# VH-VL binders against DNA polymerase type-X family protein pol4 (pol4), part 7

Target 1, 98 residues: DNA polymerase type-X family protein pol4 (pol4), of Schizosaccharomyces pombe (q09693r1to98)
Amino acid sequence: MKILASSTNYVLHNRLSNSQYEDARSKIVNFGGEFTNDAAKADYIFVNYSQINRVRRELRTIGTPLETCVSCKLIVKIDWLNEPKESLTPGNPYVIWH

## First folded at step 19 (VH-VL)

Design ac4 (from ab1 with light chain S33A)
Fold by ESMFold2 at other seeds, look of step 19:
Structure ac4 (fold): chain C 98 residues (1-98), chain A 118 residues (1-118), chain B 113 residues (1-113)
Amino acid sequence: as target 1 above (98 residues)
Amino acid sequence: QVQLQQWGAGLLKPSETLSLTCAVYGGSFSNYYWSWIRQPPGKGLEWIGEIDHSGATNYNPSLKSRVTISVETSKNQFSLKLSSVTAADTAVYYCARLDYTWDYFDYWGRGTLVTVSS
Amino acid sequence: DIEMTQSPDSLAVSLGERATINCRSSQSVLYSADNKNYLAWYQQNPGQPPKLLIYWASTRESGVPDRFSGSGSGTDFTLTISSLQAEDVAVYYCQQYYTTPLTFGQGTKVEIK
């Protein structure tokens, strides 16, 4: 019933302070999601970017190019975790890729 | 038409903090990422990091422990601080704009030579 | 990190002659998803900041003279100046934007013979 129940979640650390990163991890767990340190295993990837091309750049940097990430369902702006008004679906305004 | 003007101290002693500011004229400040890039005398270019209007930063891992890039969006300005400088930090420092979408640099400041004495 | 290596380090060319600068990346900068080479070239005249010449390995920036052209793919790239002019005396840099950190070649100085 929790909004992230049954999901595996990754947080891209780029453009986050260590405190912001840890806060995002805590919110994911509090919302019922599991956290992973491996982007390739995530259902959702949370990012502090508005442009998918820069997320693609960083996914290439960590060795998980978007095209080879079998598990990825959505890439989501991190601010959704602060104000989760709507469930995560491809139409959600915080989703930048699906 | 876009112009980047930069300023800051040009002569530092070892262990001091380098501090540079870049002001952006013309064009949009909030729609772009902004970078600092340095060039040691007679050497190539090194990307230091990037920032946008929100203040979020992405740094070169080689410098991350000593670098802070910040923004003053109301003034269309961003700045560089580099702590604990040594002679190895002597370089011309440039501010630059990333292309709207891609990670090449379309506008550059004139550069500021920073010399760390010994 | 993707290392960028240019050759030669310096090049002397007579006015009106062809200059060729090579750039090699330690990893491919060709992205399979869009088939583009994430490679740019810059010109830095003495005492000036770098100026963007070419992006996507071969696309000329607006206002750049036709004598500048880029070619290559994957790990091997070339900047060509078809007929060197006096104002082309500069250091030229390649830059990859495939991954972070963004990295540049060490530069190639072009001089008049």
Scores: ipSAE 0.797, ipTM 0.922, lowest interface PAE 0.8, mean pLDDT 93
Fold by ESMFold2, look of step 19:
Structure ac4 (fold): chain C 98 residues (1-98), chain A 118 residues (1-118), chain B 113 residues (1-113)
Amino acid sequence: as target 1 above (98 residues)
Amino acid sequence: QVQLQQWGAGLLKPSETLSLTCAVYGGSFSNYYWSWIRQPPGKGLEWIGEIDHSGATNYNPSLKSRVTISVETSKNQFSLKLSSVTAADTAVYYCARLDYTWDYFDYWGRGTLVTVSS
Amino acid sequence: DIEMTQSPDSLAVSLGERATINCRSSQSVLYSADNKNYLAWYQQNPGQPPKLLIYWASTRESGVPDRFSGSGSGTDFTLTISSLQAEDVAVYYCQQYYTTPLTFGQGTKVEIK
């Protein structure tokens, strides 16, 4: 099975160029994931931040505070998509929240 | 104890590009986010945007189309460019450091008055 | 954007007397997940850059005299200087850090009368 099979995925656009954002979306699809434009519906949220509190700030900014995402399992640093050698689990080095 | 030293041209004509540089001394450059903030004469402060050592930026949407913040990590410096200036861009411009975790500013540069002629 | 409004715009207070500055946000800056108010106060003395005084609405930054105190929650906040000193002549700003863009009040100038 593909590494993102059966997952719904959101990419936080902050700190990404438009081409970086589109590249991340393409990688999610290539890894078998579904993309959503609504962070509140995502299983995984990919971000270009290393500190969870700044992710929380931006989720508040777009009107979907982290606490409203009932399906969210992991918040993951975007660089994982470049070479995903390990599956996404709470212990994965790219995971900043679970 | 960190210090922020800033410099750049203080008098511009309309349509020119504002260019300011901030150098960071006495602290870690790579562990913090860095911001530009401006204050028009007699008015409040306006956040322009933030950058980290990787060069990734987050801008105030009101200015995003004209703003470029850049970093020169080897020199512990970051810079502001604001294109197509008008008299409305006349302000004191500050560089500042965000707290390690939270989004308040714990160290500020002394400010640079930039005047755009009419 | 969360708009920050301070009152009054200027305030004249006798030395040793109490100064009170109000700040109101257009939306709540209280985050229910951690029960914290994402509000800071800054002091800008004449000819100086701004200096952080208070964060989390009421926590004094290191080295800030205890005559400075912050209070309030949600949308309404107060900075109090319990006994004004000559060195407290400055413009004071509130700032929210709940959402981006980060926004500041217009400032309150405190003078000695």
Scores: ipSAE 0.817, ipTM 0.924, lowest interface PAE 0.7, mean pLDDT 93

